# VH-VL binders against Nicotinamide mononucleotide adenylyltransferase (POF1), part 7

Target 1, 258 residues: Nicotinamide mononucleotide adenylyltransferase (POF1), of Saccharomyces cerevisiae (p25576)
Amino acid sequence: MKKTFEQFRKSNLLFQVLKGPQHLECQKLFVLDSSFNPPHLAHFQLLSQTIKNFKLKDTRSHVLLLLAVNNADKLPKPASFPTRLEMMCLFADYLQEKLPQSVVSVGLTVFSKFIDKDKILHEQFVKGCSADIGYLVGFDTIARIFDEKYYHPLKISDVMESFMSGSQLYCLARGDCHLSAESQLRYASDILEGKFEPVIPREWGARIHVMQNDYPALRNVSSSEIRNKLKNGQVESLKDELPLCIYDYLINNKTIFD
Key: E = the ipSAE of ESMFold2; O = the ipSAE of OpenDDE; V2 = 0.75 times the mean of E and O plus 0.25 times the DockQ between their complexes.

## First folded at step 1 (VH-VL)

Design x3 (framework fv_potravitug)
Fold by ESMFold2-Fast, scan of step 1:
Structure x3 (fold): chain C 258 residues (1-258), chain A 125 residues (1-125), chain B 108 residues (1-108)
Amino acid sequence: as target 1 above (258 residues)
Amino acid sequence: QVQLQQWGAGLLKPSETLSLTCAVYGGSFSGYYWTWFRQPPGKGLEWIGEIDHSGSTNYNPSLRGRVSISVDTSKKQFSLKLRSVNAADTAVYYCARGSYEYDSSGWDYYYMDVWGQGTLVTVSS
Amino acid sequence: EIVLTQSPGTLSLSPGERATLSCRASQSVSSSYLAWYQQTPGQAPRLLIYGASSRATGIPDRFSGSGSGTDFTLTISRLEPEDFVVYFCQQYGSSPYTFGPGTKVDIK
């Protein structure tokens, strides 16, 4: 994967699919946007619970695992991007087996901002096809999407209008965020009630879905905690938090977070 | 190989509390549901409830209000308490390990692959 | 709750014969959430089949499961002496998890 990542960095490409179909193959697209450091069962649970709760079990879906990479010369926080891509490919195989009716792709983009990600996906992945796009994100990502400082001097309501009109955001509440899980679960209804006006238009609350994780053991899973447990040799509980293929990869490559 | 050993009082009087403990030897305690079942003499099995290593529980609705399951992760043990027993609670009680996977809809499912030896509980006046 | 019925209640056969055991659910059950257990009197149940058709570790090839919706079958292709015991089906697709009343396989 180091060669593939270096080729991407040297290219003029803004987006590239590394695994699976190169273009959207069905009307429903799920974009799982994460640092994948490492991929874990809460990522799977977010996708699976969204499919269940929105009655999409009989709907063909395309899943895109999307990693944003910076072209800067700064070293990423461990694990390196090539290592994360290796794990993402294992996770894609896991998803394909668990969701055999779904198609899975793994992709890279140079963009950090969601409006830029959405734009490049429409240009290069969706390519003008009619699509129902759902972004599967952590609550920290929702907080970044609606942070005015990333759009200054433009208003977020102006910049994000096309994105919010054409997509859904799906999220599982977490216990380790700056907002309590209870506040996270009220986020969409608070928007609908106008509590974030004029920054966030109240109608966008209908496009944001923060769900309680149906599996209590996964409600507090975090990538940071997983990395710390591995570094400290506390590996037994990781079997509860990781797909087996990721668990096996990590125990065979324990220094990737050093 | 994983082995479950259970113990607790086998003879109770009506209104007393049943207390049974199950210990896990070998294998991981995390990553499973730990479950209790009972089987009245000559009848089929009845699911009582489950607990995971974090202490999250689910109970059979017919027994809610009388049943509690607790876990001691350091000892790799989980325990059943059933309050206000009567003659209908006479049964062999089993602990078991629930092995699970996520399905495509995001819901856990599990089956019992390892069982304790059973404890006969008799409630008599 | 989902009620499971098993038929026949008692199946009388000779060693070497094929046994076919039926489990019928009062409501549709995903094949992913149906298991079969074997129980020798006085002993704990033993897992045979999970997900309607997957054999558990160590279970001989003569045991197979099939079915979907409300109708599930356990087949024992050639009965061995140790197979003349009780068999239970179980659904674990909705709470509370429920078991059938059992089918006893008796020797003729």
Scores: ipSAE 0.000, ipTM 0.392, lowest interface PAE 16.5, mean pLDDT 83

Design z1 (framework fv_izeltabart)
Fold by ESMFold2-Fast, scan of step 1:
Structure z1 (fold): chain C 258 residues (1-258), chain A 122 residues (1-122), chain B 111 residues (1-111)
Amino acid sequence: as target 1 above (258 residues)
Amino acid sequence: EVQLVESGGGLVKPGGSLRLSCAASGYTFTSYYMHWVRQAPGKGLEWVGEINPSGGSTNYNEKFKSRFTISLDNSKNTLYLQMGSLRAEDTAVYYCARDYEWGDSEYYFDYWGQGTTVTVSS
Amino acid sequence: DIVMTQSPDSLAVSLGERATISCKASQSVDYEGSSYMNWYQQKPGQPPKLLIYDASNRATGIPARFSGSGSGTDFTLTISSLEPEDFATYYCQQSYSTPYTFGQGTKLEIK
């Protein structure tokens, strides 16, 4: 993967698919947007539970694992981009096995902002298809998208209008977050009730879906916790939090998060 | 065009505190990790810690983790090192240094400041 | 922590002569075909200056007489023909994992 990443960097491309179909093959697209430091079972659960809860089991879907190479890093130095791409490819194989009626792609983009990600995906991945696009994100990402301080002096309602009118946001509530899980679960309904007006238009609450994780064992799983367990030698419990292929990769490459 | 200018060094008594600054210019401050590296008189280089200006995340050499804090002010393109519980062994020239652009797979310190001297003595 | 050991501690050479400095890491600093090992030059009263990164790549503006080689745990910095401005202290550094560590330095002196 190091060579593949270097080729992307030197190419001056804004987006590239590295594994799987190069373009959207179905009407339903799920974009799993994450730093993948590492991929874990809560990422799988977010996708799986979204499919289940919105009755999409009989709908063919395309899953895009998307990594942004210029993303802000609010945590200690993550694994290198080539290493994360390697784990994403393993995770893509895992998803393809667990969801055989879906197709899975792995992609890179230079863009950190969702409006830019959405634009480049329409231009280079969706390419004229009529797509129903769902972004699978952590609550931290939702909180950042709707934090007015990152848009000053522009209004969120002006910047995000095209994105919000054309997509859905799906999220699992988590325990390790600034807002309590209970507050996270009320977020969409609070928006619909106008509690965030005029900053967030109330109609956008219908496009934001924060769900309680149906699997209690995965409700507090995070990439940061997994990295800490690796550093501290607490590797046995990781078997319950990681796809086996990711667990095996990390056990054989323990220093990648140092 | 890239410049890093340290300031804030001086003479302090053991047990005291001191805050160093590093003013950056000539590049996009949030695109590069920043480091503090020190050098005791006549000795080699020792890494203190790093910060990502884009998120504020820090990582430290365990030797300094309990006594030193790295922070930044993105509005001023400035990096800080807050030093507490200072000891004679902390006497050194303190350099700030710029690391790889985010997305690079090679990590190296491509630009360094001139250094600011901290002397801890009675 | 990864320990970086340089040899020799000091080296006396004549102008126009070849100088070779070695650096050994206590464990491999290679990952996915790259060696996370860098070389810096420091003159008295000045900050360090990047010479070589990723074991063998010259930094911008560094003369061709400087070259780096090696992989795994064993690395070498070579100056093919010493110029007056090359008399300085040289440091190797691993960037494979935190804490980033430097060698003890090799001082290059006029013979």
Scores: ipSAE 0.000, ipTM 0.410, lowest interface PAE 13.5, mean pLDDT 84

Design z2 (framework fv_izeltabart)
Fold by ESMFold2-Fast, scan of step 1:
Formats: structure tokens, C-alpha cells, sequence
Structure z2 (fold): chain C 258 residues (1-258), chain A 122 residues (1-122), chain B 111 residues (1-111)
């Protein structure tokens, strides 16, 4: 995988699919946007619960596991990109087995900003086809998307209009976030009621979905905690937090987060 | 401490062959890409080629690809440069260098050997 | 091949003065917010020593008076206040694509 990643780096490609169908094959697209450091069961639960709660079990869907490549990911402690890509490929196989009505692709992009990711996906993955696009994100990502300081002096309503008109955001509330889980669960309704105007248009609340995780054991799962448990030799509890294939990969490669 | 110690340089005739060695210590040898870089007398630095830490892949400057071969032996922590069909213009100090095998940046060199001199002369 | 051109070929400066060395790539060596340009110092009879990697990051143990800047095709190494040990030859090197290539070198001499 390292050679594949190096080839992408040395290319002038802005987006590349490394595994699975190269282009959108279904009208419903789920983009799971994460650092995958490592992939874990809360990632799976976000996708699975979204499908369940929105009555999409009998709808064919395309799932894209998307990794953004940028300078910040060279910081100490995260696994290397090639290592994350290996784990993403294992996770893709896991998803395909658990959700046989879905097709799964693994891709990477140079873009870190959501409007840029959305644009390149429409140009190279969706290819002009109509699609119902859902981004599966953590609440930390939603908070960054709607944080006015990252757009100054531009307004969020101006910058994000195109993205929000064509996309939906799906999120599971988590206890390890700066905002309480209770506040997270009220986020979309608060927007709809105009509580974030003029920063966030109230109409966008209809396109944001924050759900309570149906599995209490997964409500506080985080990649950073998983890395800490692995480093400390606390591996038994990881079986409840990781797909088995990821668990097996990590116990055979315990130093990847050193 | 990281150390790279080169050996095998000397005087060779045009058309001859020579094998250089670079003994590594102080780090996990198989985790790093290794490089050969040369410097002709009074001239600048010229990249010869690289090998992955596993030894499974090599990249060469096209100038040397047909005449030079890079290899390594992880059991001995040693890097090799096999040079064939040597010419006068191959006269240079040859350095081995450690590259970081890190997210597309294994092409900068954080540690260098002392260099070994190869002189091609009749 | 990416051709690296340094300017000047040699520079004479006094102790305590600022020295600036430029390096120009024949094509962009920047990608996805990173610039794959590195700087080395070489003294006579010694191997090169890494000073700066990825345009602006100072290597371990390198004094703060050394700094790197630039992106795309134009890069600069600056030594803010010259010390006696700084008189050496300096090389830029691109790591964007193979073959990896070096500039011709800039010799820094005492005035």
C-alpha cells in the first residue's frame, strides 16, 4: 500500500479510488469522512444506524471511505497514511460483508475542506449523475464546518450554500465532544428554530441529522482512546470496539502508533 | 547513535567493476529507505538511487540504471552498490544516506556516511 | 528532470551579518500544501548535513539562526547572523520526483 500511496503523492491527481468501483454506481452515496486512525465500530455504527433510521435497508447504496491527505497528518502519533489505507481496505471488506446491499469504495483526496471534497467528488466520482449524497461525520467535524472563524471575513452562508443545497450530514452524538451529547442531539432543531441565525440559515437544519447511538457501549469510542489502549497493552476491551479484522491487524502491528 | 560506515572504494580500471558497502548501526535498518549519492571532485551532489527498507523496490537515476545495482542485506544491516562498466566520469566520493520512509518524504537525508572514494583511471 | 539553480554561486559576508541563498526549481516542487525542498550544509572533507527539510522545518539540533522559506519554484535559505562555523557550501535538493536533484551549491566565504 505504501507504493500505491507514494504513487498518488507523486501524481498530480486530486482524488483517486484505490479499492472498489471507480465511480458512483447507485443513486444513494454515503461518504464516510474520517482519519481512520484506526477504523472502529463507531464508524460502522454511524453508517449502519443511518441506513436503519432512515429506512434505507432495501435501498442500494454506494459507500465511499474517504481519507484526506494533508501536512497535518504527518504529526507524531497518528499511523502513517499507507498503514491507514491498509486498515481502510480491511474495513471496506468488513462493510461489504455486513451490508451486502451496498458497494464500497476506498478513496483519498488532497482536499481537507468539505466544499473542496464535495466539488472533486462531483467532478470525478459522481460524474454529473444525480445523487443523494450523505456525509457521515463526527460532531467535531460539524462544529468545524459551522464555525464562523474559519471563514472570516467570508460568511458561512455564502461559502457553504452550494454544499448544503446538495448534501446531507449524518452524525452520532458522542460524550467525548466539547458540546454535551444532549446539546448535540438538539443541534438540528436549534438551527431550524433560527437559534444560530444569521451565521447558519435555518433551512439547513433540515439537512443535518444528529442521532443518539443505539449501542451505549459505542457512544464514547474514539480513535485516540483506542490508540492509548493499544499502547498500554489494554487489548482485551478493544475486541468490543474494533471490527475483528482491524483488531487482528493492530495486535500484529502494535507499534504503528508509536 | 546512528552510524553509517562505508567501505570498498579504491582505484579501478575503466570497464572494471567495484562493490561498495555501507554498514548501518543505531537504528532499525529495515524501516528506512537507503540512498547512494555521489560527488565528483570539485563538483556538486548527484543522486544515484534508492532502495526500500525491505529491499523489495529500487529507483535509479536513469544515468546509472544499466550499470549500477543497489541491494541490501537486512540480516547484516548492510547496503550495497554494485558498480559495473566503470568510466572516468564515475570518479567521485560515494555517500550512503538514510532517507525517511515517511509519507512521501523519504527523499531527504537525515544521516550520511563519511563517504568512500572511487577513482577510475588507467 | 527537475533542474535546481542556486544563486549566487558564492557569497562573501562578515561575521554577524545576514546571508541569503536562493534556489529555483525548473517546475513546481509543491503539492497539497507541502513543498519538497531541503537544504544541506557541507564543509570540506565532510559529508553533507541536513539543515532544513520541506522548505521551512529546521532539522534536529540546527540553530535558530537558520531558516527556510518559499513555495512552488522559489525558495530561500537565510542565516540571520553569521557565526564562524557557518562558512561552508550550501545545497538545495528537491524531493518531489525522481531523479532527486541538487542545486549546484553556494559557497559562503568570510569577507
Amino acid sequence: as target 1 above (258 residues)
Amino acid sequence: EVQLVESGGGLVKPGGSLRLSCAASGFTFSSYAMHWVRQAPGKGLEWVGEISGSGGSTNYNEKFKSRFTISLDNSKNTLYLQMGSLRAEDTAVYYCARGLDYWGEFSYFDYWGQGTTVTVSS
Amino acid sequence: DIVMTQSPDSLAVSLGERATISCKASQSVSYSGSSYMNWYQQKPGQPPKLLIYDASNRATGIPARFSGSGSGTDFTLTISSLEPEDFATYYCQQSYSTPLTFGQGTKLEIK
Scores: ipSAE 0.000, ipTM 0.399, lowest interface PAE 16.3, mean pLDDT 84

Design z3 (framework fv_izeltabart; at its last look DockQ between E and O 0.01; V2 from the best seeds 0.00; counts 0 for: pae E 14.3 > 2, placed apart)
Fold by ESMFold2-Fast, scan of step 1:
Structure z3 (fold): chain C 258 residues (1-258), chain A 123 residues (1-123), chain B 111 residues (1-111)
Amino acid sequence: as target 1 above (258 residues)
Amino acid sequence: EVQLVESGGGLVKPGGSLRLSCAASGYTFTSYYMHWVRQAPGKGLEWVGEINPSGGSTNYNEKFKSRFTISLDNSKNTLYLQMGSLRAEDTAVYYCARDYYESRGFDYYMDVWGQGTTVTVSS
Amino acid sequence: DIVMTQSPDSLAVSLGERATISCKASQSVDYSGSSYMNWYQQKPGQPPKLLIYDASNRATGIPARFSGSGSGTDFTLTISSLEPEDFATYYCQQSYSTPYTFGQGTKLEIK
C-alpha cells in the first residue's frame, strides 16, 4: 500500500478508487468519511443502523470508504496513510460480508471540505448518473458544516445549496459532544420548525437524520481511545470494539500508532 | 453471576394498576437493553417492550403501548413496568430479560432472564 | 407483525432418539449476514433459557447435541440424541423487528 499511496500523491489526481468498483454501480450511495485511524465497530454501526432504520436492507447500495489525505495539518497523527489504507481494505471486506446487498469501494481524495468532496464524487465517481447520496458523519462534522464562521462573508444557504439539495446526512447522537444527546436528536426537527433561520433553510431539516445509537456498548467507542488502549497494552476489550480482521491487524502491528 | 430479580406481582382487580420491578446485578446495567416478556398460564411467550438504560428510549408492542410504561432508575440498576387499566387477560408471569448483542454480528437475543413475578387480575 | 409458526405442537421421542422442531416466519428474518432467529428451552415453573442464537450459534454451556439451522423463513432445531433433561417446551423467536415474536411452542414428551 505505501507504493500505491505514493503513486496517488505524485499522480496529481484529485480522487482515486483503490479497491472495489471504480464508479457508482447503483442509485443508492453511502459515503463513510473518516480518518479510519483505525476503522472500528462504531463505523459499522453508523452504516448498519442507517440501513436498518431507513428500511434499506433490500435496496442494493454502494458504500464508499473515503479517506482525505491533504488536510490543513501536514503531519497527521499516526498511523500513516498507507497503514490506514491497508486497514480500510480489510474493513471493506468485512462490510461486504456483513452487508451482502452492498458493493464496497475504498477511495482517496485530496479534499478536506465536504462541498469539494461532493463535487469530485459527482464528477469522477457518480459520473452523471442519478444518485441518492447519503453521507455518514459524526455530529461534530454536522456542527462544523453548519457553522457560519467558516463561510463568512458568504451565506451557508448559498454555499451549501447544491450539496444539501443532492445529499442526505446520517448521524448517530453521541454523549461526549458539546451539544447534549437530547439536543442532537432534536436538531433536524428544530431546523424544520425554522429555529435556525435565516442561517439554515428549514427545508434542509428533512435531509438531516440524527438517530439514537441502538447499541449502548458502542456509544463510547472512538479511534483515539482505541489507539490509547493499544499503546497501553489494554487489548482485551478491543475485541468488542473492532472487526476481527482489524483486531488481528493491530495485534500484529502494535507500533503503528507510535 | 449476572442476576435479574423481579418483584411487585400480586392480585389486582380489573381496572387497577400495578408496578413491577426488576433489580439487575453483576454487570454494567447501562450497556444492555432490557425487556419485559409475559406468559399467560399454560400459554406461550409474549414480548411487552424494551428500554435502553443508557438513553431511556423505549419500544413497545403496540398492544400494550397505551396501558403500560417501561422506566428505570440507573442509580439502583432497576427496571420498572408500570401497568394500568389491567384486564383479566393481563394475568401472566412477567419476566425481565437482558438483551445481548454480538458486537461483530449485531444480533439481538435474550441471554439472561429473571425468575418471573406473577400478576393475577381477578374480581 | 412477523408471525412465527412451529411444527409440531408436540412430539413424543424416546431417549437416545433424534428430535427435530421446525419454525417458519411469515417473512424473511435475514439481515446483514445474520438470521435474527433464536431458540429457547423452558421447563415447567422456570424462565426460558437461551439455547441457540442467530439461527445456528450455540449459547454458552449448551450441549453439542443441540444444533440450529436454516435461513430466511425456514428454521430447524435438532437434538441429536435426546437425554432426560431435554423434555421441555421449545420456542423460536425472531428479533428482526419489533414487536419481537415467539412461536407457539413445541412440547417434547417422553415416548
Scores: ipSAE 0.006, ipTM 0.445, lowest interface PAE 11.9, mean pLDDT 85
Fold by ESMFold2, look of step 2:
Structure z3 (fold): chain C 258 residues (1-258), chain A 123 residues (1-123), chain B 111 residues (1-111)
Amino acid sequence: as target 1 above (258 residues)
Amino acid sequence: EVQLVESGGGLVKPGGSLRLSCAASGYTFTSYYMHWVRQAPGKGLEWVGEINPSGGSTNYNEKFKSRFTISLDNSKNTLYLQMGSLRAEDTAVYYCARDYYESRGFDYYMDVWGQGTTVTVSS
Amino acid sequence: DIVMTQSPDSLAVSLGERATISCKASQSVDYSGSSYMNWYQQKPGQPPKLLIYDASNRATGIPARFSGSGSGTDFTLTISSLEPEDFATYYCQQSYSTPYTFGQGTKLEIK
C-alpha cells in the first residue's frame, strides 16, 4: 500500500477506491468513516448491529470503509496511512466473510469534513443512483455534525439540507461519552419533538438512529484504548477487541504506533 | 463465584400476580444481558424475555408481553419478573440466566443459570 | 418463531459408546459468520448447563468428549464416549432472533 498511497497523494484525485467494487452496487450503502488506527470489533459491532436492528440480514448492502487523508506534506501518526490501508484491506476481508450478503469496498478521500465527504461520495461513488447512504458513526461525531459553531455564520439547516435529504446516521450509545447513554438514546426523539429548533429542523430526527448497545463487552473499545494496551504490553485482552487478522498484524508489527 | 439466586415463587390463584427476584453476585452486573426462562412440569424450556442491565432495554416472548414485565435494580444487582393475570399454564419453574456476549461472533448464550423458583397457579 | 426440532426424543446408549443428537431449525440461524446455536444439558432437579455455544465451541469446563457441529438449519451434538454422569436431557437452542427457542429435548439414558 505505500506505493498506492503515494500515487494518490501526488494525484489530483479527491476520492479513490483501492479494494472492492469501484462504484455502488447495491441500493443500500453503509459508510464506516474512521481512522482505522487500528480497525477493531466495535467497528464491526456498529455495522452488524445496524444490519440486525433494521432487518437487513437478507438485503444486499454495500459497505465502504473510508479513510480521510490530508494533502499536507507531513507523515501521519500514530500509524502511517499505508499501514492503516493494509489493515483496512484485512478488515474488509473479515467483513466480507462475516456478512456474506454484503459487498465491501475500501476507499480514501482528501476531505476531513463530514459534509465534504458526503458530497464527494454522492458524486463519485453513488453517482446517479438514488441510494440511501447510512453513515456508521460515534455519538461524538453526531454531536459535532450538528454543532452550530462549525457552520457559523451559515445556518446548519441550509448547509446540511442536501445531506439530511439523502443520508441517515446510525450510532450505538456508549457509556464512556460525556453525554449519558440514556441522553444519547433520546437524541433523535428530542429532535423530532422540536427541542433543538430552529437550529435543527425536527424532521431530521427521522434520519438519526441511536441504538442500544446490545454487545456490552465492546461498549468501551476504541482505537486509542487498543493502542494504549499494545504500548503497555497488555496484549492478552486484545484478542477480545480485534478480529484475529488484525490482532496477528499488530502482534507482528508492534512498532507501527510508535 | 458467579451466582444467581431466584426467589419469590409460590402458590397463587388464577388471575393473581407474583413478583420473582433474581439476586446476582460475583460479576459486573451491568456487563451482561439477563434472561428469564421457564419450564412447565415435565416439559421443555421456554424463553420469557431478556433485559440489558446497561440501559434497561428489554425483549419479550410476545405471548407474555402483555402480562409480564422484566425490570432490575442495579444498586442491588437484582433482576425482577413481575407476572400478572396468571393462568394455570404459567405453572412452571422459573430460571434466571446470564447471557454471555462474545465479540468476535456476536454470540449470545446463557452461561450461568440460577436454581429456579417454582410458581404454581391453581384454584 | 423459529421451531427447533430434535431427534430422537429419547435414546439409550451403552457406557463408553457414542451418542448422537440432531437438531433442525425451521430457518437458518447463521448471521455474521456465526451459527447462533447452543446446546444445554439438564439433569433431573437441576437447572440447564451450557455445553456448546456457536454450534461447535465447548463451554468452560466441558469435557472434550462433547462436540457440536453443523450450520444453517442442521446441527448435531455428539458424545464420543458416554460416561455415567452424561445421563440427562439435552436441549438445542437458537439465539439468532427473539423469541429464543429450544428444541423439545432428547432424553439420554444409559443402556
Scores: ipSAE 0.000, ipTM 0.428, lowest interface PAE 14.3, mean pLDDT 83
Fold by OpenDDE, look of step 2:
Structure z3 (fold): chain C 258 residues (1-258), chain A 123 residues (1-123), chain B 111 residues (1-111)
Amino acid sequence: as target 1 above (258 residues)
Amino acid sequence: EVQLVESGGGLVKPGGSLRLSCAASGYTFTSYYMHWVRQAPGKGLEWVGEINPSGGSTNYNEKFKSRFTISLDNSKNTLYLQMGSLRAEDTAVYYCARDYYESRGFDYYMDVWGQGTTVTVSS
Amino acid sequence: DIVMTQSPDSLAVSLGERATISCKASQSVDYSGSSYMNWYQQKPGQPPKLLIYDASNRATGIPARFSGSGSGTDFTLTISSLEPEDFATYYCQQSYSTPYTFGQGTKLEIK
């Protein structure tokens, strides 16, 4: 995967699919954007619960695991991008097995901002087809997406209008966020009520879906938490937080986070 | 050269008010968030708040939100900190700092600081 | 609020020796492969000076002997070989979420 990544880096491509279908094959697209450092069961839970809660079980969907490679000159830490890609590929296989009605792709992009990600996906992955795009993200990511500083000096309401008009955001509430889980769950309604105006238009609240995690054991699962457990030798507890394939990978490659 | 110069510090009685200024030069003032950070004598750094010069939106440390107001005058490239209901614990050096960011990155850091202005609240 | 905890509070190190300062965040400050962690140096009577941003990037003009590492909640500032001008107080700072918070500082003193 190192060579593959280097090839991507050297190609000056803005987006590339490394595994799975090269283009959108379904009307419904789920984009799971994460650092995947490492992938974990909370990622799966987010996708699975989204499908369940919104009655999408009978709808064919395309899942895109998307890794943003920001500033190629910056050394990614702790796991290298090639390592993350290997894990992403394993995770993609896992998802494909667990979601038979979905097709799974693994993609890379140089864009860190969601507006840019969305743009490049429309241009190179969706390719003009009508698509219902749902972005699966953590709450911290949602918070970042709606952070004024993220778009400075431009206003969020101006920059993100196109993105928000054509996308849905899905999130599971977590216990390890800067906001309480309760606050997270109220976030969309608060937006609808205008509590964040004029920064966040109230109508955007209808496009944000923060869900209660149905599995309490996964509520506090994060890549950072997993890395910390690994560092502290708490390996056994990770079996409940990771797909087996990822768990095995990490156990066999313990130094990847050093 | 990018430069920030604070002024307005001085001695004030408890319950009093004081307005600090930060004059910015050497860069496009409206392109960067500005911060107020204070440091009590012999203590660490404490973030007060920030302002977006493009529109004037502000974020505050909740500790100060009810008493402090951050504003700016773009025509003068000047940042202000209006302090009210001052307390002895507000005694500190107050710094203004520029928030630097990269357009494609998520790097937010305070790259330029003023020399600071001293506020002493004492009866 | 994210609490930043530095260790140690003070450190005495000899010239030419290596100094290591740790900073721990109460929650992860990582996002999309970046760490919203910065390090500042402050000398008496002077404002803070940016040393490291995004956990591991040296600011402009900062000597190579300064390095930052870490991710998530655990970060480290390292000075490989101390120079006389390096004796100062160092602060970590998270820029992940408001309110932005600083560590309590580590005073690096000459042994």
Scores: ipSAE 0.134, ipTM 0.734, lowest interface PAE 3.2, mean pLDDT 90
ESMFold2 (binder alone), look of step 2: mean pLDDT 90; pTM 0.934

Design z4 (framework fv_izeltabart)
Fold by ESMFold2-Fast, scan of step 1:
Structure z4 (fold): chain C 258 residues (1-258), chain A 122 residues (1-122), chain B 111 residues (1-111)
Amino acid sequence: as target 1 above (258 residues)
Amino acid sequence: EVQLVESGGGLVKPGGSLRLSCAASGFTFSSYAMHWVRQAPGKGLEWVGEISGSGYSTNYNEKFKSRFTISLDNSKNTLYLQMGSLRAEDTAVYYCARSEYDLGYYDAFDIWGQGTTVTVSS
Amino acid sequence: DIVMTQSPDSLAVSLGERATISCKASQSVSYEGSSYMNWYQQKPGQPPKLLIYDASNRATGIPARFSGSGSGTDFTLTISSLEPEDFATYYCQQSYSTPLTFGQGTKLEIK
């Protein structure tokens, strides 16, 4: 994976699929956008509960695990990108076994901003087909997407119109965010009621779906806490938080987050 | 290995136009925001504007928005600053600079070109 | 626009002594534990060089004698023991919002 990552980093490619189908294979696309540092059961739960709650269990879906690769020289993060890509490939196999009606791809992109990610996916992955695109994100990501400071002096309503017109956002409420879980669960309805105008157009509330996590044990799972537990030797509880293949990978590579 | 080289500066009369180029080597624009920063003789640094590595998003210092346009050509790995309606006050060294293009990253300029001089006089 | 004001405009310091440069933003440039404040060094005839990002993190290759501190509206760049190569002009810069703005510069001169 290290060789593949180095080739991408030195290339002029803005997006590349490393595993699975190279292009969208069906009308429903789920993009799981995460640092995958590491992939964990809360990532799976977000996808699984979305499929369940929106009655897509018997519907063919394409899942894209998407990693944004930045120049990490100034703010390096554990684990390295090649290591994360290896774990993402293991996670893709896990998802394919758990969701056999879905196809899974692993991709990487140079873009960190959602509007740029969406644009490149339409150009190179979707390729002009009509698609129902759902981005699976944490609430912190939703808060960042709708934060005026990243668009100043432009209006969010102008910058994000194309993205929001063609996309859905799916999110599980969690306990360790700036907004309480209760406020997170009211977020879409608050937008629909105009409580965030003029920053967020009220019609976009119909495209944002914040759900209560059906598994209380997974409500507070985070990559940061998993890395902390691994570093401190608290490995027993990790079996409840990680797919087995990821658990096995981490136990055999305990220092990747040091 | 990583380098930015500006060109296209020179003498131009008030009301004229110039296009500056910035050629990148050792990296591609796709993972960075590219910026133009100018410095008038004996003065400090002034930000002109930025463009995302995709070319999708641009932001300008409102002082320049109506007269200057930033663009890039990823196939040539080259950044451009098209300057119109030039005034004596636009006389400066123009630098291109690279920053991490990220929602939360600090837009710190880690790589700078050597600068190209624009002189606006009659 | 966020206005960045440095003090002093110039200072003279002897080799081996400490130099401190202040930078004040017209509004807070901190958010969620990060400060969108960077410091640069510029020598005559050269482009600026990044020293510090996020108020306190040294850029790659920058000597340990350079340090940054502060949050909100008040920031400081410190050079703990001046070396001959440190005599230059120093600029602070905010990236909290566009337009990105620089301080007016502080010229550090040998005493």
Scores: ipSAE 0.000, ipTM 0.413, lowest interface PAE 16.7, mean pLDDT 84

